# Designs tried in a protein design chat: VH-VL binders against Protein TIC 22, chloroplastic (TIC22). Part 12

Target 1, 202 residues: Protein TIC 22, chloroplastic (TIC22), of Pisum sativum (Garden pea) (Lathyrus oleraceus) (q9zst9)
Amino acid sequence: ATLTPNHVAKSLAGTSVYTVSNSDNEFVLMSDAEGAKSIGLLCFRQEDAEAFLAQVRSRKKEFRGGAKVVPITLDQVYMLKVEGIAFRFLPDPVQIKNALELRAANRGSFDGVPVFQSDLLVVKKKNKRYCPVYFSKEDLEYELSKVSRSSKGVGVSQHIMVGSFEDVLKKMELSEKSSGWEDLVFIPPGKKHSQHMQEVIA
Below, E stands for the ipSAE of ESMFold2; O stands for the ipSAE of OpenDDE; V2 stands for 0.75 times the mean of E and O plus 0.25 times the DockQ between their complexes.

## First folded at step 9 (VH-VL; framework fv_ustekinumab)

Design k41 (from k31 with heavy chain Y32F; at its last look DockQ between E and O 0.63; V2 from the best seeds 0.71)
Fold by OpenDDE, look of step 9:
Structure k41 (fold): chain C 202 residues (1-202), chain A 120 residues (1-120), chain B 107 residues (1-107)
Amino acid sequence: as target 1 above (202 residues)
Amino acid sequence: EVQLVQSGAEVKKPGESLKISCKGSGYSFTDFWLGWVRQMPGKGLDWIGIIYPGDSNTRYSPSFQGQVTMSVDKSITTAYLQWNSLKASDTAMYYCARRGLWFGDLFDYWGQGTLVTVSS
Amino acid sequence: DIQMTQSPSSLSASVGDRVTITCRASQGISSWLAWYQQKPEKAPKSLIYYASQLQSGVPSRFSGSGSGTDFTLTISSLQPEDFATYYCQQYNSYPRTFGQGTKLEIK
């Protein structure tokens, strides 16, 4: 059995992203790269959403009045996706850089939203395993510094794994019983690990 | 340190049964899937399947489904691969390997291998 | 099943050479691709996971790249201990499948 949408959504709870809505609180959609369908743009940084808003205002007169940047949580976004709404995420450029730095010599490009994970931060409670996944490498490193003597450097980096959020979600959706993907808990950027984990595990 | 230690080489005849073992140590045996890989002489790696020691859930390659049986004894952190009736074509090196988690869902640790020779 | 095809099947190189091995998947596997090294009469050793991330303890001269269907393993400067057979493996779907292997021999 695969993970239920509700389970996946729960794992995403608490993380906010930003998008642009019109005066009717509808998402402003953009054409995909192929121009085949409309897609909602979701930004991990508010400033990116603001930039997007500015573009929308400049290009579409009908949105000059009433359009605004609005926050939405990833669990909500995911549920909308389940309902058939297509979204594209705009990742934090800083995190893209971080992701590329963690990769070997062939840095290339990074597709998707980077997420970071470390086995050192896995917790067990009542025989259940929880693996925190971070949207911010810095947040993960901060937590690692609490459990390791090394606060930064090659040693710490060796314990950090990186993947794309999109790939992770797909894996979760296709996950099998006891696969481990059910263990993932996404940590909101800037939120304390302990606090979020307590909220999710409770 | 994570270690997988496999049983010794086997020499068998066609039609005989065989059960080889892989003992895990240095990690939580029940929290990681354990897989088996076949390597025929001079050939590449063949994915046989994986088993979760926590609940004995299994996944077999279609090519090996019904041909072999994976099992575990959690009490001694040992996994098994068994044949009910060996064939000459079963002659190969058999590796057990631990499957990593999440982003590292590869075989991260390997046993030393068990050579199985089936000949008349 | 997803077929993994490596290229070349074998190659000869010298110490210090830059070596590139390619792995192609019959269908998209995102970045769920691993590379293994196997020396004669030894068990395989994991090198790279998620297409481009080095396993702990693996020298930095090893690197992986690619996504989707085409992947590459690169050894920037070949060392004597690098002569071995290399395998790619997809773990996008079941059954997991390996490439046929690439034997790297000393020239």
Scores: ipSAE 0.859, ipTM 0.933, lowest interface PAE 0.6, mean pLDDT 93
Fold by ESMFold2, look of step 9:
Structure k41 (fold): chain C 202 residues (1-202), chain A 120 residues (1-120), chain B 107 residues (1-107)
Amino acid sequence: as target 1 above (202 residues)
Amino acid sequence: EVQLVQSGAEVKKPGESLKISCKGSGYSFTDFWLGWVRQMPGKGLDWIGIIYPGDSNTRYSPSFQGQVTMSVDKSITTAYLQWNSLKASDTAMYYCARRGLWFGDLFDYWGQGTLVTVSS
Amino acid sequence: DIQMTQSPSSLSASVGDRVTITCRASQGISSWLAWYQQKPEKAPKSLIYYASQLQSGVPSRFSGSGSGTDFTLTISSLQPEDFATYYCQQYNSYPRTFGQGTKLEIK
């Protein structure tokens, strides 16, 4: 048996993204480049959702009085995606820059939302292994600096791997229980893994 | 640093049993899956399977299911690959390797290999 | 099972050449693709993870690209120490599967 949608959603707890809703609490959708699809925009930065709101208000007068920026958690987003709602993420540009620096010069851009990990950070709680994956490279670097003094500074980044959040989600959906992937936990930006794990794994 | 040290070369006759070993050091042995890979003489790499030393959970390639047994003794940080009845076609180099995590969920550290020769 | 097909099976090249090895998956594997180098009589060594990311200590003349089903390993300027057999491996699904290998011989 593969991991359930509820298990995957639980791994995402605590991380918020931002979008625009209309006065009926419906997500404001955008057309894709071909004009054939309607896609909800989910911003990792509230500032970017505010810019989207301004665009919506300037283009469609019916949204001027009722449209607003709303937060939604990634676990809620995941469950809506499972139910067939289409979304596009707008990542934090600082994390895109971090990802490009790690991926060397063989790419023109980074596709998707970057996430970061290190195999130097395996956390045990209540006799269970947890392996955190970070949305913020800086938060991971902070935790690595506490583990080894020989890995401080520039040397810390040698232990960091980067990849796509969307690929990790797809991989978790394809994974069987007891494959090890059930132990993956996402760490929200600005949270320490110990605090987050106590809140989630209570 | 991470090190996987395998037992020495073996020369056997068809029908004999064999158990080869892989001792891990320099990392938390029970936190990472460990895998086995076969390389026939002059051929490529065949994935045999993986075992989680924490609970001995296993996953075998369909090609090897029922032909070999993986096990661990976590008290001495050692993994084993075992045959109950060797065949001449089992002549190969056998590697153990550690499975990394997530984006590194490939084999990141390898043992030196154990050559198994079964008289043809 | 996902089949991995490498091309070419063998290749002869001179020091300084640009060398390209391809790997094709029988179904989509996103970027869950590794490259290994194996020198004669030695264990494989991981070169590239996640299709395009260099392992620590791997020279920058090595690069990987691709996603989905088509992947490439490139050596931008071949060195004498690059004589080896190269394998791709998918780690998208179980069982893990390797390509058949590409033997790179220095002329």
Scores: ipSAE 0.625, ipTM 0.822, lowest interface PAE 1.6, mean pLDDT 85
ESMFold2 (binder alone), look of step 9: mean pLDDT 91; pTM 0.921

Design k42 (from k31 with light chain N92Y; at its last look DockQ between E and O 0.67; V2 from the best seeds 0.00; counts 0 for: pae E 2.1 > 2)
Fold by OpenDDE, look of step 9:
Structure k42 (fold): chain C 202 residues (1-202), chain A 120 residues (1-120), chain B 107 residues (1-107)
Amino acid sequence: as target 1 above (202 residues)
Amino acid sequence: EVQLVQSGAEVKKPGESLKISCKGSGYSFTDYWLGWVRQMPGKGLDWIGIIYPGDSNTRYSPSFQGQVTMSVDKSITTAYLQWNSLKASDTAMYYCARRGLWFGDLFDYWGQGTLVTVSS
Amino acid sequence: DIQMTQSPSSLSASVGDRVTITCRASQGISSWLAWYQQKPEKAPKSLIYYASQLQSGVPSRFSGSGSGTDFTLTISSLQPEDFATYYCQQYYSYPRTFGQGTKLEIK
């Protein structure tokens, strides 16, 4: 059996993203690239959501009053996705840069929201394995500095793996129990690893 | 250092049984999936399957399902690939390899290979 | 099963050359692609994972690119030790599948 939506959602708990809602607390939707479907835009930075709000206000008169930036947690977002609501994530450009730097010489572009992981940060509790996944490379590096004597730089970077959040979610959805993908715990940006892990494991 | 050491070359006749081994060291044996890959003479790599030493959960390629059996002995950190009745077509190099975790879900470490020759 | 097709099956190059090998998946596999190097009478060695990330210890002259169905392995400046057979492998779904291989020979 594949991982349940609830399990995936639980792994996403605690991470907040930002979107724009109208006066009725409904998400402001944008047209997809094809103009055929409406999708919700989710920003990892509040400032990006604010910029989006400004655009919405300028383009749509009906949203000039009452529209606001609202936070929503990724677990909630995921459940909405499960229910059929389509979202697009706007990644932090700093993290895009970080992701590209970790890639080989042919940097190209990075599609999706970068997430970072290191085997060195895997923890075991009560014979269960937990792998923290970070939305911030800096957060991961900070934690690595605690467990490794390696100085910041190339030495630390070699232990960092990068993927797209979208790919990881898809992989989790396709994976069976005991595959290891159930071990992932997404760490909210700026949140201490130890604190979040305790909350999730509890 | 992660190491996978496989048993020596085998020369067998059709119909004979065979069990080759792969011993892991330098890592937590029960925390990583271990896979097997076949390479026929002068040919490419064929994915046979993977086994999780922690609970002996297995995944076989449909092409190899029922043809071979993967097993492990955790006490000696050893994985096995076995045939009940060898065929000439089983002649190949067989590699064991550790499957990495999550983003690195590739075969990151390989054994040196076991050559199996089946001939009448 | 997901079919992996490499191109070319073989190629000849000289030391210092830029070499490109392609791998195509029969369906979308995102970036869940690995590249391996195999020298004669040796076990394969992992080079690249997640389409573009170098395995530890792999020289920087190796690089990977692509997503979805089309992937590329590039050696920016071929070295004598790089003459080998290269394989791509998808680990998007089971069963895992390899490309047929690309033999890189010295010209």
Scores: ipSAE 0.886, ipTM 0.941, lowest interface PAE 0.5, mean pLDDT 93
Fold by ESMFold2, look of step 9:
Structure k42 (fold): chain C 202 residues (1-202), chain A 120 residues (1-120), chain B 107 residues (1-107)
Amino acid sequence: as target 1 above (202 residues)
Amino acid sequence: EVQLVQSGAEVKKPGESLKISCKGSGYSFTDYWLGWVRQMPGKGLDWIGIIYPGDSNTRYSPSFQGQVTMSVDKSITTAYLQWNSLKASDTAMYYCARRGLWFGDLFDYWGQGTLVTVSS
Amino acid sequence: DIQMTQSPSSLSASVGDRVTITCRASQGISSWLAWYQQKPEKAPKSLIYYASQLQSGVPSRFSGSGSGTDFTLTISSLQPEDFATYYCQQYYSYPRTFGQGTKLEIK
């Protein structure tokens, strides 16, 4: 049996992204590149959602008085995606740059939302293993500096792996309970893993 | 330092049993899947399967299911691959390897190999 | 099971040459592909994970590219120590499967 949608959603608790809603608290949707579907835009930075709001207002007079940027958590987003609502993420450009640098300079583009992980950071709590996955490379680097303490600390980033958040979600959906993919906990930007895990595991 | 140290080469006759070992050190043995790979002489790599030392859960390649048994003794951080009745076609190099995590969910550390020779 | 097909099966090259080895999956595997190097009488060594990411300590002359079904390992300027057999492996799903290998020999 693969992991349930509720299990995947639980691993995403606590991380907020930003989108635009109308005055009726309905998400503002946009056409995809082919013009075939309506999709919601989810921004990791609030300022990017504000830019999207400005574009919406410039194109649609009906939104000028009532549309606003609202936060939504990734666990809520995931459950809406399970219900068939389409979303596209707009990642933090700093994390895109971090991802490209880990993949040996700025070769082409990075597709998707970068997430960062290290095999040096495996957390045991309540006799269960947890593997923190970060949206911020800097937050992971901070935690790694505490684990690999030495007199002359060296290239901590060489222990950081990067990939696509969307690929990780797909793998979780395809994975069985004892695969290790059930141990993921996504760490919001700006939080320590210990603080976050205390809030969501308890 | 992660290390996987395998037992020494074996020379056997068809029909004999065999159990080869892989000792893990330098990491939390029960937190990582450990796999076995066969390489027949002059041939490529065949994925045999993986075992999770934490609960002994296993996954075998369909072509090896029922042909070989994987097990662990976590008290001595050791994994085993065993045959009840060897065939000449079992002559190969056998590697153990640790499965990494997520983006590194490939074999990141390998044992030195155990050569098994089965001949009349 | 996902079949992995490498090309070529063997290749001769000189020190300093640029070499490419390809790997094709029988179905989409996104970027869940690894490359290994194996020298005679030695265990394989991981070179590339997630299609394009270098393992720690791997020289920058190695690179990987591709996603979906078509993948490439490139060595930009061969060194004497690079003559070996190279394997791709998908780790999208179980069972894991390897390509048949590409033997890179001195010309």
Scores: ipSAE 0.535, ipTM 0.786, lowest interface PAE 2.1, mean pLDDT 84
ESMFold2 (binder alone), look of step 9: mean pLDDT 91; pTM 0.921

Design k43 (from k31 with heavy chain G54D; at its last look DockQ between E and O 0.69; V2 from the best seeds 0.73)
Fold by OpenDDE, look of step 9:
Structure k43 (fold): chain C 202 residues (1-202), chain A 120 residues (1-120), chain B 107 residues (1-107)
Amino acid sequence: as target 1 above (202 residues)
Amino acid sequence: EVQLVQSGAEVKKPGESLKISCKGSGYSFTDYWLGWVRQMPGKGLDWIGIIYPDDSNTRYSPSFQGQVTMSVDKSITTAYLQWNSLKASDTAMYYCARRGLWFGDLFDYWGQGTLVTVSS
Amino acid sequence: DIQMTQSPSSLSASVGDRVTITCRASQGISSWLAWYQQKPEKAPKSLIYYASQLQSGVPSRFSGSGSGTDFTLTISSLQPEDFATYYCQQYNSYPRTFGQGTKLEIK
């Protein structure tokens, strides 16, 4: 059996992203690259959402009044996705840079939202394994510094793995029991690992 | 240090049964899937399947389903690959390998291999 | 099953050369692609995971790129110890599948 949507949503709890809504609290949608479908834009940075709002106001007269940036949690976003609403994530460019730095010498572009993971931060509680996944490399490094005597730099970086959030979600959705993907817990940016893990495990 | 140590080379005749072993050490044996890979002489790598030591859940390649059986004895951190009736075509090097976790879901550690020779 | 096709099957190069090996998947596998190195009479060694991330201890002259269906392994400056057979492997779906291998020989 694959992971249930509720399980996936739970793993995403607590992480906020930002989007633009109209006066009726409806998401402002943008056309996809093909112009055929409307998708919601979700930003990991509030400033990116603000920029998007400015664009919307400039281009669409109907949104000049009442449109605003609103936060929404990833678990909510995921549930909307399950219901058939399409979203595009705008990643933090700092994290894109971090992701690219972790890659081998042949640097290219990074597609999607970077997420970071380290086996050193895996925890077990009541015979259940939990793997924290970070949206911020800095947050992960901070936690690694607590468990490892290794100084910041290359020594720590070797323990950091990077993937795209989109790929990870897809794996979770397709994963079966004991695959390990059910163990993932996404850590909100800026939130302490221990605190979030306690909240999610409780 | 993570290590996978496999049993020694085997010389068998067609129709005979065989069970080779792979012992893991240096890590939590029950937390990682363990896989088997076949390499026929002078050929490439063939994915046989993987087994989860904690509950003995298995995934076989369709090509190997029913041809071999994977098992584990977690009490001695050992995995097994067995044939009920060997064929000449089973002649190959057999590797066990640990499957990494999550983003590193590849075979990150390998045994030294077990050569199986089946001939009349 | 997802078929993995490597190119070339074999190539000759000299020490110091830049070497490129390609791997094509029959369908999209995102970045769930690994590269292995196998020397004669030895077990394979993992080099790269998630298409472009180096395994611990792997020299920086190795690099991987690509996503979707087309992937590349690059050795920026070939060293004597790099002559071996290289395999790509997808771990997007089951069954996992390997490429047929690329034998890198000394010129």
Scores: ipSAE 0.878, ipTM 0.939, lowest interface PAE 0.6, mean pLDDT 93
Fold by ESMFold2, look of step 9:
Structure k43 (fold): chain C 202 residues (1-202), chain A 120 residues (1-120), chain B 107 residues (1-107)
Amino acid sequence: as target 1 above (202 residues)
Amino acid sequence: EVQLVQSGAEVKKPGESLKISCKGSGYSFTDYWLGWVRQMPGKGLDWIGIIYPDDSNTRYSPSFQGQVTMSVDKSITTAYLQWNSLKASDTAMYYCARRGLWFGDLFDYWGQGTLVTVSS
Amino acid sequence: DIQMTQSPSSLSASVGDRVTITCRASQGISSWLAWYQQKPEKAPKSLIYYASQLQSGVPSRFSGSGSGTDFTLTISSLQPEDFATYYCQQYNSYPRTFGQGTKLEIK
């Protein structure tokens, strides 16, 4: 049996993204490139959601009196995705730059939301193995500096793996228990993994 | 220091049984899936399947399902590949390999191989 | 099963040449692709994972690229120890499948 949606959602607990809601607390939607489907925009930075709100207000007077930026957690987003609702992420541009710098063959773009991981950072808690996966490369580098006390700062990046958040979620959905993919816990930007795991692991 | 050490070469006749071994060391044997790969003489690599040593859960390639049996003895950190009745077409090099984790859940460490020769 | 097709099946090159090997998947595999190197009479060894990430100890002259269905392994300046057979493998789905191999020979 593959991992349940609730398991995947739990791995995402505590990470907030930002979107715009209308006066009825409905997400403000945009059309995809073909105009066929309505898609909600989810920003990893609050200021990007505020910019989106300003743009929405300037174009349509119906949103001026009641539209607002609201937070939503990634576990809630995941459950809405499971129910068939489409979202587009706007990642932090700093993390896109970080992702491009880690690739040996830079193509000038990175598809999806970057996530960062290191096999040097594996956490045992309550007799279970956890792999912290970061949305912020800087947060991972900080934690690696505590593990690799004899290493140089430049050498730390050689132990950092970057991938697509969307690829990782898909892989988790296809994976069984004991695969190792059940070990993942996503770490919110600005949080220490120890603090976050204490808060979310039963 | 991860090592996978396989049993020695085998020469067999069609219809005979065979069990070859792969001993893992230098890592937590029960924390990683272990797989088997066949390479027929002068040919490429064929994925046979993987086994999880902790609970013996298996996944076989459809072309090998029912043709071989994978098993483990975790008390001696050893995996096995077994035939009940060998065929001449089973002549090949057989590798064991460890499956990594997460972004690296490919075969990251390989045994030296066991040559199996089946001839009448 | 996901079919992996490598091209070319064999190629001949000189030390110092830039070499490119391609691998195509029969359906999308995102970036879940590995490259292995196998020298004569030796076990394969992993070279690249997640399409573009070098394994520890692999020289920087090796690089991987691609996503979806089309992938490339490049050796920027061929060295004598690089003459080997190269295999791609998808690890997006089970069963895992290998490409048929590309033999890189000295000219």
Scores: ipSAE 0.600, ipTM 0.815, lowest interface PAE 1.8, mean pLDDT 85
ESMFold2 (binder alone), look of step 9: mean pLDDT 91; pTM 0.914

Design k44 (from k31 with heavy chain Y32D; at its last look DockQ between E and O 0.70; V2 from the best seeds 0.00; counts 0 for: pae E 2.7 > 2)
Fold by OpenDDE, look of step 9:
Formats: sequence, C-alpha cells, structure tokens
Structure k44 (fold): chain C 202 residues (1-202), chain A 120 residues (1-120), chain B 107 residues (1-107)
Amino acid sequence: as target 1 above (202 residues)
Amino acid sequence: EVQLVQSGAEVKKPGESLKISCKGSGYSFTDDWLGWVRQMPGKGLDWIGIIYPGDSNTRYSPSFQGQVTMSVDKSITTAYLQWNSLKASDTAMYYCARRGLWFGDLFDYWGQGTLVTVSS
Amino acid sequence: DIQMTQSPSSLSASVGDRVTITCRASQGISSWLAWYQQKPEKAPKSLIYYASQLQSGVPSRFSGSGSGTDFTLTISSLQPEDFATYYCQQYNSYPRTFGQGTKLEIK
C-alpha cells in the first residue's frame, strides 16, 4: 500500500506558498510551455508572486481590478493536485543556488524546488522515525548547528542531502509501508524545527 | 560504525540446500532495509531483493523470485539468504548491503561477501 | 525492468587523466541514480547518490551529473586508487537494476 493523499498532505502542512487570484478568488492560470494546458503558478517567495501579479495586470486587463497575491498552504495545494489541478512551483533562487552548491559537479541547473534534509536531524519518538525536510538550507544549517559544533563548511555539507520537492512527492506517492518516505516532515521556511515537529508529532 | 559481516565461503553440490547469513551492527537493524546482491564470477552486480527486518517484508527481483528466500532473525540482527536446491548457476559472490533512505536510497554499506561455489 | 547501459565497458587511462563514464537508463529515472566503485575481490563502495551527490568520504575528484535517462560519472584527475570497476544503479523503480559495469584499467 502506498501513502494516502491525506498522509502526504499532512506532511506538507504549515508551509505557505503564494499565487495570484482574481476578483472571484480564483487562481490565475498560465499556459504551459506548450500552450496546451493551463497551469497555476505557485511561488515560494511572495515577491515572486507580486511580480507575477504585475505581469498579469499588464497583460490581462480583466485582472487589473481585484487581482491579488494570496497565500496557500502546500497541503491545500497538494489536495488540489489530487483533484487534478495542475500547477508549477517557482522556487526561491537562493535555494536553487544553495542546491547547486551542494552538488558535486557544481554545474548545470536544478530542476524543481530544492529540499534539504540531514540524517543528523532525524528523530525517533515512540519507535517512530521522523525526518525533517527543509525548504531552506539556512534553516537546516541552523538546526545542524545545534547538534554539531560546526554550522558551516565541508563537514556540515556532507551531512546535507538535497533533492527536488517534486521528486520527493512522487516517491511519497509511490512509496510502500516502511519505505521511509512516510517519515518525512516538511519544515516551513522560517519556522523552528522543534515547534513544527511537536505540532506534527502530537 | 555500521558493519555488515557475512558468513564464510560455501562449497556445495547441485541439489543441496544452503543458508548464508549477514549480521548487522552499528545501526538500528529493524529500521533499515537490507538487500542482497549477486555477482557471478567475472560479472556485474545483480539486484536480488531487499527485506525489512522490522516486519520481514520483502521485495524480490522477478529474476530471483522463487529462487531464493530472504529472512531475518531480529534477535541477533542477522539476515539470511537461502536456497532450497542449489544449481551450478548459483555459483557467485553474494553481498548483503544496507539500503539507505530517501535521496540515499542506495546500498550505502556492504558486507564483505560470501562466495558460494556449486559444483558436481 | 529498467535497463541500465554503461559505456564504455572498459577503458584504459593514466594517472592524472580525466575519465568519464556514462550510464543510460531505458526510461526516465529522474535523479534516482547511484554510482558504485568496486575493487578486485572487494565489496562495492557507494560513491554518488541522487545522480550528483557525493557519498560521505568520497574525494571531490569524483562527480556525477545527469537526469532523466543519461548520466555521467567523472573523475577529474585519476589517482592510482581509482582503478576499479564502476557500476551505476537506478533506484527509481523496482526491481533495482545495475549497469553492466565499466572497468577502468591502467594504461
């Protein structure tokens, strides 16, 4: 049995992304690269969503009045996905840079939204394992500094794994019991690990 | 430190049964999957399957399904690979390896291998 | 099953050389690819995971790249201890599958 959508959604709870809505509180959709499918754009930075709003206002007069940037949580987004709504994430460029720096080749592009995790931050409670996954490398490093003497450098970097959020979601959806993917807890950017983990584990 | 120690080399005849072992230490044996890999003489690596010691859940390669049996004894943190009836073609090095997690869902730690020789 | 094809099957190089090994998957595997090093009469050692991330303790001269179906292992400056057989492995789907291996020999 694979993870249920509710389980995946729960793991995503608390993380906010931003999108643009019209006066009717509907998501403003954009055409995909192929022009065949309408896709909602979700930004991890509010400023990116604001930029998107500006573009929408400039291109589509019908959205000049009442269009606004609205926050939505990833669990909500995921449920929308389950319902068949297509969307694309716009990652934080800073985190893209961080992800690329962690890669051995330090070359190329990073596809998707970077997520970071470390085995050093895995916790066990009541015989259940929990692995925090961070959208911010800085947040992860902050937590690592609590468990290690060094918060920066090669040594710390060796304990950081990086991947795409999209890949993680796919794995979670296809994962079987005890695969480990059920252990993931996504930490909202800027939120303290301890607080979020308590909320999720409780 | 994570360690996997495998049983010694085996010399068998066709038709005989065999059970080789892999003892894990330095980590939570029941929390991580353990896998087996076959390497025939002078050949590459063949993925046999993985077993979760916590509940003995298994996943076999279709090529090995029904040919071998994976099992564990949690009390002594030992995994087993067994044949009911060996064939000459089973002659190979057999490795056990711990499966990593998440992005590291690869075999991160390996046993030293068990050489199995089947000859008439 | 996903087939993994490595190229070349064997190559000869000298110390200091830049070496590149390629691994191709029969279907898209995203970045779920690992590289292993195996020396004679030894167990394989994990080098790279998730296509491009170095396993702990692996020298920085090793690097991995690629996504989807085409992947590359690169050794920027070959060292004497690097002569070995290298294997790629996909862990996108079950069963997990290995490439046939690339034997790196001394020229």
Scores: ipSAE 0.871, ipTM 0.935, lowest interface PAE 0.6, mean pLDDT 93
Fold by ESMFold2, look of step 9:
Structure k44 (fold): chain C 202 residues (1-202), chain A 120 residues (1-120), chain B 107 residues (1-107)
Amino acid sequence: as target 1 above (202 residues)
Amino acid sequence: EVQLVQSGAEVKKPGESLKISCKGSGYSFTDDWLGWVRQMPGKGLDWIGIIYPGDSNTRYSPSFQGQVTMSVDKSITTAYLQWNSLKASDTAMYYCARRGLWFGDLFDYWGQGTLVTVSS
Amino acid sequence: DIQMTQSPSSLSASVGDRVTITCRASQGISSWLAWYQQKPEKAPKSLIYYASQLQSGVPSRFSGSGSGTDFTLTISSLQPEDFATYYCQQYNSYPRTFGQGTKLEIK
């Protein structure tokens, strides 16, 4: 048996992204790059959602004065995606830069939303193993510096691996229990992994 | 440091049984999957399968399922690859390897290999 | 099973050359692709994970690129210790599968 949608959604709890809603508190959907279907834009930075709002207002006058930027959590986004709503992420440019610096590729770009992990941060709680996966490289570096400084630490950046959030989600959906992919917990920017895991592992 | 130490070379005849070993150290043996890879003389690498020492759950390549058996003994942190009846075509180098975690969900540490020779 | 096809099967090169090895998957594997180096009579060594990410301790002259079905391993300036056989491996799906290998020989 593969992981359920509810399991994947729970791993995403607590992380907010930003989108635009209309005056009826419905998400503003835009045409995709092909112009064939509606797609929601989800920004990891609030200021990028504000720019999206300004563009929406200038292009469709029905959204003037009533449209606004709203937060939505990634677990809610995931469940809407399961229900057939299409979304596109706009990642934090700082994290794209961080991902490219780790990639060691010649002249590449990074496709998707970067997420970061380290095999030095595997958390055991309530007799279960968890892998905290970060949207912010800086937050992971902070946690690794505490492990290195407090005990047996070695080179922080050499232990950070990066990948695409979208690829990780697909891998989780295709994975069975006991694969290790059920152990992932995504850490919101600005949170300690221990605090977040305590809040979501109740 | 993580180490995988395999049993020594074997010379066998067709029809004999064989069980080769891979002892893990320097990590929590029951926390990570361990895999086996075959390399026939002068040929490339064949993925045999993986076993989770925590519960002995296995996943075999279809071409090896039913041909070999993977097992573990947690008390001595040792994994095994076993044949009930060897064939000459089983002559190969056999590696064990630890499967890494998540983005590194590939073989990150390898044993030194066990050469198995099956001949009349 | 996802079949992995490497090209070329072998090549000869001189120290200092730029070497490119390709790997093609029979179906899309996004970026779940690894590269290994194997020297004679030794176990394989992991070089690249996630198509383009360098393993710790691997020299920066090695690089990887590609996604989907087409991938490359590049050695920017070949060194004497780089003569070996190189394998790609997909880890998108089970069973894991290796390419047939590319033997890199000195000219």
Scores: ipSAE 0.485, ipTM 0.771, lowest interface PAE 2.7, mean pLDDT 84
ESMFold2 (binder alone), look of step 9: mean pLDDT 91; pTM 0.920

